VH-VL binders against A disintegrin and metalloproteinase with thrombospondin motifs 9 (ADAMTS9). Designs and how they scored, part 7

Target 1, 201 residues: A disintegrin and metalloproteinase with thrombospondin motifs 9 (ADAMTS9), of Homo sapiens (Human) (q9p2n4r1735to1935)
Amino acid sequence: LPQNCKEVKRLKGASEDGEYFLMIRGKLLKIFCAGMHSDHPKEYVTLVHGDSENFSEVYGHRLHNPTECPYNGSRRDDCQCRKDYTAAGFSSFQKIRIDLTSMQIITTDLQFARTSEGHPVPFATAGDCYSAAKCPQGRFSINLYGTGLSLTESARWISQGNYAVSDIKKSPDGTRVVGKCGGYCGKCTPSSGTGLEVRVL

## First folded at step 2 (VH-VL)

Design k02 (framework fv_lumrotatug)
Fold by ESMFold2-Fast, scan of step 2:
Structure k02 (fold): chain C 201 residues (1-201), chain A 119 residues (1-119), chain B 107 residues (1-107)
Amino acid sequence: as target 1 above (201 residues)
Amino acid sequence: QVQLQESGPGLVKPSETLSLTCTVSGGSISDYYIHWLRQPPGKGLEWIGYIYDSGSTNYNPSLKSRVTISKDTSKSQVSLKLSSVTAADTAVYYCARGPWEYSDYFDYWGQGTLVTVSS
Amino acid sequence: EIVMTQSPPTLSLSPGERVTLSCRASQSVDSYLAWYQQKPGQAPRLLISDASNRATSIPARFSGSGSGTDYTLTISSLQPEDFAVYYCQQYSNWPYTFGQGTKVEIK
């Protein structure tokens, strides 16, 4: 019956953060309501496969001498690297914010993200500064299986930066996406205007 | 403390090759992206290209067929060569540093050198 | 290539006034945007990077804001030394491109 977390508070008298069933686009979905003690609760989707399948990485190992350690398409553990790229980081996600009006994932809401290395990285974002052109080292992983949601056909990414390359693979049902992004110092992000629009399965 | 200074001929004849040098002091050119940019009189800025350690280069597609950027680490110098020049290549030429963390904006600039293409 | 458009082309102002300069990209640049100041006969000077990050030694009166396709440089109280041409530059997509500039001149 309730269609958002504010209605959960109003119609069911709930005041505790937790999972609630909401009627979204004609489907009953399990949504985590956060900030239920406030007058502006927020909707999040709990990721069934958790942070092992939902992460964003900006690879921060920059080759010191690329000519002495030639590009081979893979990460190097035998070459000198600088680890001073300030945008480098790794974030993993247990829950992601959803805007129920636009049906888009708000990739920059990191409330339920863990940053285990470096700088926080938004959901569905990856990049690098490897110093080897067209050699993407950053990765992101999305797994929406079990949430009742999938990415729409309009979900797309844009490559940005020096010699930026993105290799995006999406499952047929739109619940699983893996991205390999980077370049010389490049990244990929969801395109503005479509972002990460989801639909109800 | 990093300083960049451009040098080269101020006058080049049409069809000739323009050669400029950027001398870097106070830091190693191996640690930075060194870019070339230009600005025709009374107009805006145009990015030409860059060079990084190992000789890795990238050029603006509009100039790629005519531009070569190279470096001599022992002299702490970066060179720009622009072939087949015309009056449209008359501009103030700048070398600038891209920071190690980001190569995409320019935190230190040389003073610029005016190159006039005329017969 | 991404086309950067600055407006207005010229602003005539008095010292002490608040200044806002606009920069629009032909597509989203996701805050990968820098602002430069250039005085006659001088090289450009970096003011702002990443849309809002003020560069070292730049006075606090300079601030940047914006997202997507629309960005603004603000000078809270114009000083005599601030009369110059201002350029925006995107580094969201290669090749890097600049706006045509906004000239801030004395009224």
Scores: ipSAE 0.006, ipTM 0.436, lowest interface PAE 14.6, mean pLDDT 84

Design k03 (framework fv_lumrotatug)
Fold by ESMFold2-Fast, scan of step 2:
Structure k03 (fold): chain C 201 residues (1-201), chain A 120 residues (1-120), chain B 107 residues (1-107)
Amino acid sequence: as target 1 above (201 residues)
Amino acid sequence: QVQLQESGPGLVKPSETLSLTCTVSGGSISDYYIHWLRQPPGKGLEWIGYIYDSGSTNYNPSLKSRVTISKDTSKSQVSLKLSSVTAADTAVYYCARHEYSGYDSYFDYWGQGTLVTVSS
Amino acid sequence: EIVMTQSPPTLSLSPGERVTLSCRASQSVDSYLAWYQQKPGQAPRLLISDASNRATSIPARFSGSGSGTDYTLTISSLQPEDFAVYYCQQYSNWPYTFGQGTKVEIK
């Protein structure tokens, strides 16, 4: 069995983008091979729960009076807001890029992402500039169930930015992660920068 | 290009009120946090406080009882008043802001600073 | 308040040398840390924000690293114009606080 998309092309003579079965670390996984007409095809994981449970958000609303609006743990429709945060965006993911050598998801590969609002936001990333202390509003959602992969126990996030806070919850099996990130102007990203380690279930 | 420039008396007598003005040009003071900082000669930096477009202020607790920051949007100016000054208030005073609006409290724009000496 | 401690107080070095400056916080600042350069008679100049993000127009020889309570500014090869006082600042918790500075002086 082939171990990567380049071997699919070489060993099976396949030249079309699509789903192929690869032997990865001793297990058979379904991997989407893109760019099969080229010398450098790329591996992607198709997300069974699609874009409804795989998304990244930088919340775009900022409070006009950040020191006068009390922190309440929720988005405040009753405080005056402006929609001018330049980094704001919402991206949803049907497939995510995997580096089979390092076993990391490449969070900045947006080939199979749809950005429905504002700026593209990398996988596993969220933030805001809500301007309320300890009130994160940006969200991300990861659901790897049915892919044959899970996040490693070492997968973690770093909070960055002024008064940034994060509330990240990971399922025991590592297939599901949800995060709330932000604060005043803050974000959370994987601690390794652009990579997110996975293992074969 | 945004520029900040501090101005005010270079000499203030003990027990009086220190009054400084920060004039912003090449950009708006609306939607931005304008901060005041100070540096005694030969010493490190101390954050004093900020004012936001709404008029909301926040002050260093060590100075809160003596400090007032205000703004005049029509003149593009932010003012600092520090009451009951002593020799310990002798410092170079700076106004500063971040490139983007929002609550980032690090500073990529600084005024040149103005030295205020407290002496009789 | 969060206390920022810089070490060493003074470094005496020659051009071309690699230098590392330390900044430690009394509690975690979660990478909300900036570095500034200040020359005599001048306002501070931002070098690094968010612990490792180099500011616009700052030469590649300047880099920042660290997390939690321990942060480092590195200058890979000192140039004559780099002799200055360097300050770290945390903006993780109010009030915002600065270290007392490290003076990098010519040997």
Scores: ipSAE 0.000, ipTM 0.441, lowest interface PAE 14.8, mean pLDDT 84

Design k04 (framework fv_lumrotatug)
Fold by ESMFold2-Fast, scan of step 2:
Structure k04 (fold): chain C 201 residues (1-201), chain A 121 residues (1-121), chain B 107 residues (1-107)
Amino acid sequence: as target 1 above (201 residues)
Amino acid sequence: QVQLQESGPGLVKPSETLSLTCTVSGGSISDYYIHWLRQPPGKGLEWIGYIYDSGSTNYNPSLKSRVTISKDTSKSQVSLKLSSVTAADTAVYYCARDKYYYGSGEYMDVWGQGTLVTVSS
Amino acid sequence: EIVMTQSPPTLSLSPGERVTLSCRASQSVDSYLAWYQQKPGQAPRLLISDASNRATSIPARFSGSGSGTDYTLTISSLQPEDFAVYYCQQYSNWPYTFGQGTKVEIK
């Protein structure tokens, strides 16, 4: 059985982009092969829970008056905000790129991402410039349920920025992660950089 | 401001299909998870399933073979169909959502008042 | 499925008393836990999400704590309007599941 999209093209004679079964780490997984007309096809994991539960946000509404940041972390409909943070954006993901050699999700591959506001935001990344200390407003959501993959126990995030904090919750099986990141202009990213480690269930 | 209202028949016969509608007013069903839950008289809560803006659904495995959740964004309505009902399906049925679209979507901040459905011959 | 167990089943209390309600999950729910209040004939009302995040308009006397498998809801000084049934819910794994509830009754 093919082990990557290039082998699907070679061994099965396939030239169409689409879902194919690949033997990955001893298990049969459904992988979307893109760019099958080229010499360099790319592997993607289709997210069963789609873009509704797989998204990344950099919240760009800075408080005009920082003392109005709700301590409980909620956003206020009645606070005045400036929308001048240039890194602000919201991206949702239907498919995510996987490196089958390293078993990492490539968080910066946005080919199957939809950016509905501002600038593209990588998978598993969130941040803000809410301009209030320890009041993170940026969010990311990961749901790998049904993909045959889960995040490893070693999956970690690093908070960066002035008074940055992160509140990250992971399910026991590693298929779901929700993060809140930011504060007084802060962000969180995977500790391994642009890669997010996964394992086959 | 945002309100959810369940509607449907109060009595359904065994083996028939239960059909309920959740109408959202003062807010949108777009970008929100809309959940269906139920509570048998004197018992606890059971999650049935949800639908999201995209039409994506997720169902409780115990009910999956009998449940369909659908939405009509133009009418701001979400519908629940539960087939092959029995007396065990007698419950108050609720629809619910998060108050803010950027909540986790998996807990319920805004609830309908509930509608009692009795399954009896 | 994850089983949620609440204790005690019933508490009989007077206004002004401190209340602690327990919720235990059969496996870790990683703080993906919410608390709801339900009065007779009414829909549940969200109190706490993400184990400790108080919902909008919920009085400061309500607080949530815990991690892993063990969670608590505390009411620092019980008010007459707080007599109700309280439910915990996990949303760590599908299906989402609720505890059986703790009834807080007037003494």
Scores: ipSAE 0.000, ipTM 0.457, lowest interface PAE 14.2, mean pLDDT 84

Design k05 (framework fv_lumrotatug)
Fold by ESMFold2-Fast, scan of step 2:
Structure k05 (fold): chain C 201 residues (1-201), chain A 123 residues (1-123), chain B 107 residues (1-107)
Amino acid sequence: as target 1 above (201 residues)
Amino acid sequence: QVQLQESGPGLVKPSETLSLTCTVSGGSISDYYIHWLRQPPGKGLEWIGYIYDSGSTNYNPSLKSRVTISKDTSKSQVSLKLSSVTAADTAVYYCARGRTEYFSGSDYYFDLWGQGTLVTVSS
Amino acid sequence: EIVMTQSPPTLSLSPGERVTLSCRASQSVDSYLAWYQQKPGQAPRLLISDASNRATSIPARFSGSGSGTDYTLTISSLQPEDFAVYYCQQYSNWPYTFGQGTKVEIK
């Protein structure tokens, strides 16, 4: 059985982008092969729960008084806010890139991401410029349920920025992770840089 | 079934450091947000702090200068240290699991508690 | 910090009666509110989360309601085993804070 998209081309004679079953770490997984007409096809995981549960956000509202955390930390469209944060953005993901050699999700590959607001935001990343009062508003959501993969127990996030905080909530099986990140102009990103390690369920 | 159990000395002298351990069984501390809370005899509950899966901590501002929470994943234990204790620190100390519903946001209610351990600060 | 105020401090009621316990926050907690029951010598037990979601194994006679700053715990028909102190807790903003408790006594 093929173990990557290049072997799909070689062993099955396939040259069309699409879903293929690959043998990965002893498990048969459904992988989307992109660029199959080239010499360097790429592997992507299709997210069963789609873009409603797989997204990354840098929240675009900035309080006029950033030392406050009004509305008990809740979002409001009518906040005393500037909407001028240039790094703001919202990206949602239908598929994410996987490096089958290292078993890492490549968070910066946005080929199957849709950026509906502002600037592209990498997978598993969130931030804001909302408040200096430990009032994070940026969000990310990961749902790998149904893909045959989960995040490893070693998956961690780093908070960056003055007054930056992260509130990361993980399911016991590693298939679901949600994060709230921010604090004035803070963000959170995976501790391993742009790679997020996964394992086969 | 996941269980939490507190342990440590029942008597601590004024000015010393109170050290307690919460042992998690039936699950990994890496899967849970573990909090410390306390309750002085006949009084209400006070939140002390938490430790995230990542090792990140947050402390009640009223105790921040004196409190440290840490974890040892190899022993499945979370530790609480409270320095410079006085009679006002006499309380039953609890560790508890902070429950989150994924997709929501800031959810720290406590669905699982240890039995509690009484610490008396006295000479 | 958000201050949680419970009322009344003590209730003395007969079995079968309806019990209503109030919890008020100094500012809106957006339904991020939990209720706990504590019996003498025991750890608190979660009853309700997110203002109205009954926890696992909690009898149907317990219900929670409310929004904004005002929340209520109701016991539809008080049982002898419901003798306890009840605490509300907000988790809308850090630090997490509890009310002072309401003691329910069975006459």
Scores: ipSAE 0.000, ipTM 0.435, lowest interface PAE 14.5, mean pLDDT 84

Design l01 (framework fv_lumrotatug)
Fold by ESMFold2-Fast, scan of step 2:
Structure l01 (fold): chain C 201 residues (1-201), chain A 119 residues (1-119), chain B 107 residues (1-107)
Amino acid sequence: as target 1 above (201 residues)
Amino acid sequence: QVQLQESGPGLVKPSETLSLTCTVSGGSISSYYIHWLRQPPGKGLEWIGYIYYSGSTNYNPSLKSRVTISKDTSKSQVSLKLSSVTAADTAVYYCARDEGWSDYAFDIWGQGTLVTVSS
Amino acid sequence: EIVMTQSPPTLSLSPGERVTLSCRASQSVSSYLAWYQQKPGQAPRLLISGASTRATSIPARFSGSGSGTDYTLTISSLQPEDFAVYYCQQDYNLPYTFGQGTKVEIK
């Protein structure tokens, strides 16, 4: 019974990228194996809710009054906003990389990410620039429902920046997390750096 | 299954403070925005304000000087206080949740509680 | 604030009929629009969010469409339980605002 993609290749003689059932922490889960033609195949989790509910953003639009928070923190499409922050970007995710040894999502693996604006943004990361102090404008969204995995209760985010705040909502079962991060060129990232710990449901 | 229930006095005298509580069961208030809305008899809906898990609040400008929304996470309760009430504040008061960031639609509502402002 | 205007104020219809309710915003709300159903003595019930996404457990006969300032709620074949007041709501800008409602009543 294979426990990783390399064992799928060895035990089942598989050489094609695709979905395979792996025994992970005592449970049979569907994992996407990429790079099966090589000696170093990689494990990815296919996100059932896709890129509409799995995305990361660094918001780089300058507000008209950048020292004042918009009434509700909402973006104004009718304002003339400058997009000149070089780290700004929007990335959406169809699949996310998992390290089966540590049981962590590798947030910086963007192999199955699409960056539709600006620069690539890691999974579970958000930030902004040119917003008001304590007025976060960047967003991230995580939806692991249907994957057999959830974030552990230990999953935390840290705010970075002198005026940064993070507003993070997590579902009780850990399958859904949304964050709003930033505040005058602030950002939030997972407290474990590039890793987010998951558990098997 | 998340449920919301409003409670509080059904009669408030003019000039006094209206005080209501919304109790959330089947889920944590830290997972959602909780809003207060009202509906005068025979009229439409008016949004009052919200509180989200961080404690941050936002209020309808028409009511901002009179409204305070607060929460007690340990009791899973959200409170609304509206000061200096008049007959115009007579309405059914609702609490409602919003669970998304990209969509602020109210997907679960309390049953509503009628508050009459009268001497 | 964004003003939401619903039309008509009242529709008198028979079961089985197709219903189209209109909602117009005073400025573009970029599809940040929801529809609610309210029956006498009850709280509003979410039908549609994001202009066109049906809420959980809402029958397929309900559909939403529109963009910019103009939105519609359609009930493809009116059922007896659908006689109610319907409200549209924008969630594009605070304060959140509702239309005045369209009453769908028995002919």
Scores: ipSAE 0.005, ipTM 0.444, lowest interface PAE 14.1, mean pLDDT 83

Design l02 (framework fv_lumrotatug)
Fold by ESMFold2-Fast, scan of step 2:
Structure l02 (fold): chain C 201 residues (1-201), chain A 119 residues (1-119), chain B 107 residues (1-107)
Amino acid sequence: as target 1 above (201 residues)
Amino acid sequence: QVQLQESGPGLVKPSETLSLTCTVSGGSISSYYIHWLRQPPGKGLEWIGYIYYSGSTNYNPSLKSRVTISKDTSKSQVSLKLSSVTAADTAVYYCAREDSGYDEYFDYWGQGTLVTVSS
Amino acid sequence: EIVMTQSPPTLSLSPGERVTLSCRASQSVSSYLAWYQQKPGQAPRLLISGASTRATSIPARFSGSGSGTDYTLTISSLQPEDFAVYYCQQDYNLPYTFGQGTKVEIK
């Protein structure tokens, strides 16, 4: 069985982008092979739960009085906010790039991402510019259920920025992670940098 | 290289309206906050207000009833009008840029223009 | 409004000496504090933002520290070109407010 998309081309004579079964770390996984007409095809994981459960956000609303945390920290369209979207963005993901050698998701590969507002936001990343009062408003959501992969137990996030606060919840099996990140222009990103470690279930 | 340059009359009579223009070159004003500040001779800095690319403005409460800030994106200009001036409004007036990204500090300043209020 | 108080009003020091300037806010500004340098006849120049982040092209001898209500700007070895008035500014709450300045003179 092929172990990567380049071997799919060689062993199966395939030249079309699409889903193929690969033997990865002793287990059979469905991997999307892109760029199959080239010498450098790329591996992507198709997210079963898609855009609605796989997204990254930098929330761009800023309070006029940043000492406050109004609405018990909840978002409201009628907030007294500067609607500053220059650093803000929202990206949702249908597929994510995987490096099969290191077993890391490449969070900055946005080939199968949709950015519906502002600036592109990498996978597993969130932030905001909402307030100084520790009211994180930025969100990310990861759902790997049905992919054959989960995050490793060592997966961690780091907070960056003035008064950055992160509230990150990971399911026991590592297939689902939700994060709420912020502080006045604060953010959270994977501690491993642009890579997010996964394992085969 | 981004540059800001203030211009306008250096002498205004009491009770009249002070009108200044800030011209931005080497970059667009479309994604930035442009602020007006002033400094009376021998004194500290006072923030007047800002305008953002959306047209949203905010003014120092002490000046709000007299201040209007507007922009002309096609000319890359931001204007300040201060009505009903008195001798207390004599100051060097600055325009300054704030990147609307991750920080709220003034990274670029104009050279300043002295406005004297006298009869 | 938040009141910013700087001390001392004036410092007279020899080249090579360490300079320490203080800035106090009437309430916590949560490190949303900037330092500016102003030379005679010139516009202010940003030195430090976020209480401790040095701006681009600012020499390493300038450093900022502090939290809550109390902040400090330090010049580790004063140079002749450093004579100026230094201002602190809070960007925690509108209206933005500045201290009254500390004048640094090099003898």
Scores: ipSAE 0.005, ipTM 0.449, lowest interface PAE 13.6, mean pLDDT 85

Design l03 (framework fv_lumrotatug)
Fold by ESMFold2-Fast, scan of step 2:
Structure l03 (fold): chain C 201 residues (1-201), chain A 119 residues (1-119), chain B 107 residues (1-107)
Amino acid sequence: as target 1 above (201 residues)
Amino acid sequence: QVQLQESGPGLVKPSETLSLTCTVSGGSISSYYIHWLRQPPGKGLEWIGYIYYSGSTNYNPSLKSRVTISKDTSKSQVSLKLSSVTAADTAVYYCARGDYEPWSYFDYWGQGTLVTVSS
Amino acid sequence: EIVMTQSPPTLSLSPGERVTLSCRASQSVSSYLAWYQQKPGQAPRLLISGASTRATSIPARFSGSGSGTDYTLTISSLQPEDFAVYYCQQDYNLPYTFGQGTKVEIK
């Protein structure tokens, strides 16, 4: 059985992008092969509950009059916001790229991401620029259910920014991770920079 | 602080579309999933679907062909439409808020509104 | 869909007794399990999430445990206000599904 998309192309004569079963670390997993017409096809994991449960957000809605509309730094949708932060955005993911050699999700590959607001945001990242310090507003959600994969214990995040905090919660089996990141104008990103290590369930 | 309140007609005729509104007060809908659930008299709970503030929806496959959930952030409202109703759709309908925590749970519920499907 | 089965259907107990309610999933739900309490005419109330995490304001007499397919809700000393129907719910996969409920009633 092929172990990557290049072997699918070579051993099975396949040339079409699509789902293929690959033998990965001794288990048969469904992997989406993209760029099969080229000599360097790429592997992606299709997310069962993609857009609704796999997303990244940078929340950039500073309150115009924070004294009139505060919840002690909580998010407010019923108040006017300034348009002074250009890095705000919301991206949702149907598929995420995997490096099968390192077993890392490549968080900056947005080929199968949809950005519904503002700037594209990498997988597993979140941040904000809000009117209150240490009150993180950005959110990310990871749900790997049905993929045969989970995040390893080595998957961790770093906070960036003078008042940045992160609240990262992981399910015991590592298939679901949610993050609340930010704090005035802060963010959190995977500690490895652009990758998150996964394991086969 | 946070309150959810369902509203809509208590009686709907067979084959018509059931329309319900959930109004959220004391909190923002922009960080949460808002769910619709129902409970037929004397029976258990059934999850209908959700909407996230991004507009993303997900529906129970058993109801997907008949259900639409939408939102109006400016009014802090989430709406449920269920088409082609029958007597089997008679139930108390709840809206509930779910957090993005690793475990999805319903932390705040509306009081529920009884919808009877009868001629 | 994941099927949730609760047992027993009904428990008749006196105040002060320890009660144990069981919930079984048709497949492993990896501790993605919540418990709710519902009194007549009221909406359900969250008791436990993540199999064992007590919700805000829920008394310490309520505890949850379990893993894989088998989960338990325990009330260490039943109080008069605890007589209600209890539901378990999985959030491991969509659609979210509930057990049929266990009614805890006065003996």
Scores: ipSAE 0.560, ipTM 0.827, lowest interface PAE 2.7, mean pLDDT 87

Design l04 (framework fv_lumrotatug)
Fold by ESMFold2-Fast, scan of step 2:
Structure l04 (fold): chain C 201 residues (1-201), chain A 120 residues (1-120), chain B 107 residues (1-107)
Amino acid sequence: as target 1 above (201 residues)
Amino acid sequence: QVQLQESGPGLVKPSETLSLTCTVSGGSISSYYIHWLRQPPGKGLEWIGYIYYSGSTNYNPSLKSRVTISKDTSKSQVSLKLSSVTAADTAVYYCARDTSGEWYDSFDPWGQGTLVTVSS
Amino acid sequence: EIVMTQSPPTLSLSPGERVTLSCRASQSVSSYLAWYQQKPGQAPRLLISGASTRATSIPARFSGSGSGTDYTLTISSLQPEDFAVYYCQQDYNLPYTFGQGTKVEIK
C-alpha cells in the first residue's frame, strides 16, 4: 500500500486528482491527492463536516467608539459598527493540507479554502480588531470527525496582539475544536507556528 | 515584488469624467485591497476609496458619489472613474495596496502616480 | 472625520541633527497611525505603522512613539537622503485621513 501521493502515482499508476487509501502510521486513511499530473503531488484531508464546521475568521467590525459601546460577554449585534477592517476575512475549508512526514496540518495551505469575506485566514486561526480590550470576537472551528485523525493532546494556541485573549475548547478525543480569539486587535494561532500536530485514531 | 502602475489621460476638461487604470504586476498575491489616493499640487494626501477582491467598495464621503472604482481580476487591473470634474480635482492620482494581512491599514506599495490636470 | 495636524510645518536642519516631528489627531486613534516619507516627484514611502512598528528596510534611525491623540516621529541623526516631506495617517476610522505634512529641508 502506498504511504503518500507520490507513491500512489508511482505504485498504482494513478494520474488523477482524487481520494486514495494510504497506509499512514500503520493505519489505512483516505487521503485526497492533488497535483497528480505534476512531479510534486500534495496530500489533503477531506473534512467530512465541510466548510460549515471548518472555518477561520478575522472579525471585521470596528466599533465607532469602543468606550461608548461596551462589550459585556456576548457578541453585540446592536452596537454601531464599521464593517471596514481591511485585514478582516472569513475562510472556510473543505480540505486541509497534511504533511505526512511530520504529521502536521499545514494551516497556511489554502488550496481548498473558500474566502467569502476579506482576506484569507489560515486554518485554526482567528482574530479581531476594535472589539474591546480582552474581548475575543474572531472565531475558528475545526471538526476532524470521520477523517481518521485527531489533534494531539499537546495541541496549543498562542494569543498575540493588543490585549489579546483566547477562549479555546477542545473535545476530549481531539476531533473538535472551537476558538474565540482577539482582544482589541488580537489573534490566536497554533503554538507550533504554521502546523497543527495530528495523530491517527 | 508587487508593482502598481497608473495610466490614463493627463488632461480632462471641466464636467467630463476622469478615468484612470491601475495595473498590478509582479509577485504572487492572493487577495488585497487596492486604494486610490490623490494629492493636489502643493497640498496633502486625500484617500479616495478602495475596492476589495470580493468586489466590495468604499468611498470617501467628500467625493459624494462622483466616484466609481471597479476591477478586472483577469487583467489584474483596477479602474477609477470620477465624474463631473472641476479644477479642484487637479492632482497627482495614486493607486496603492494596503499592507495586506497586517493589523494596520497602511499603504505599501504605491504606484508612481499620474498627474491629471483639469483646465479652465 | 478625524483631522490630523502636524507640526511644525517646516524644519531647516543640517545632517547629523536629531529631528522630532509631531502629529496630533482630533480624537484618539489608539495607535492606528502610520508615517510616510515623500520626496519631490515620488510616491509616499511607508516608514512606520501602528505608531511604532518600522516597515521593512527602513533604517533604525527612524522611530515612532505616542498614544491616544499625540504621536511623534524621530530621526536620531539626519542623513542627506532624509530631506523630504513627512506625513502622518490615521487608520482608526474611515475615511483614512492624513496630516498636512512637515517639510524637513537642508540648511
Scores: ipSAE 0.007, ipTM 0.451, lowest interface PAE 12.3, mean pLDDT 83

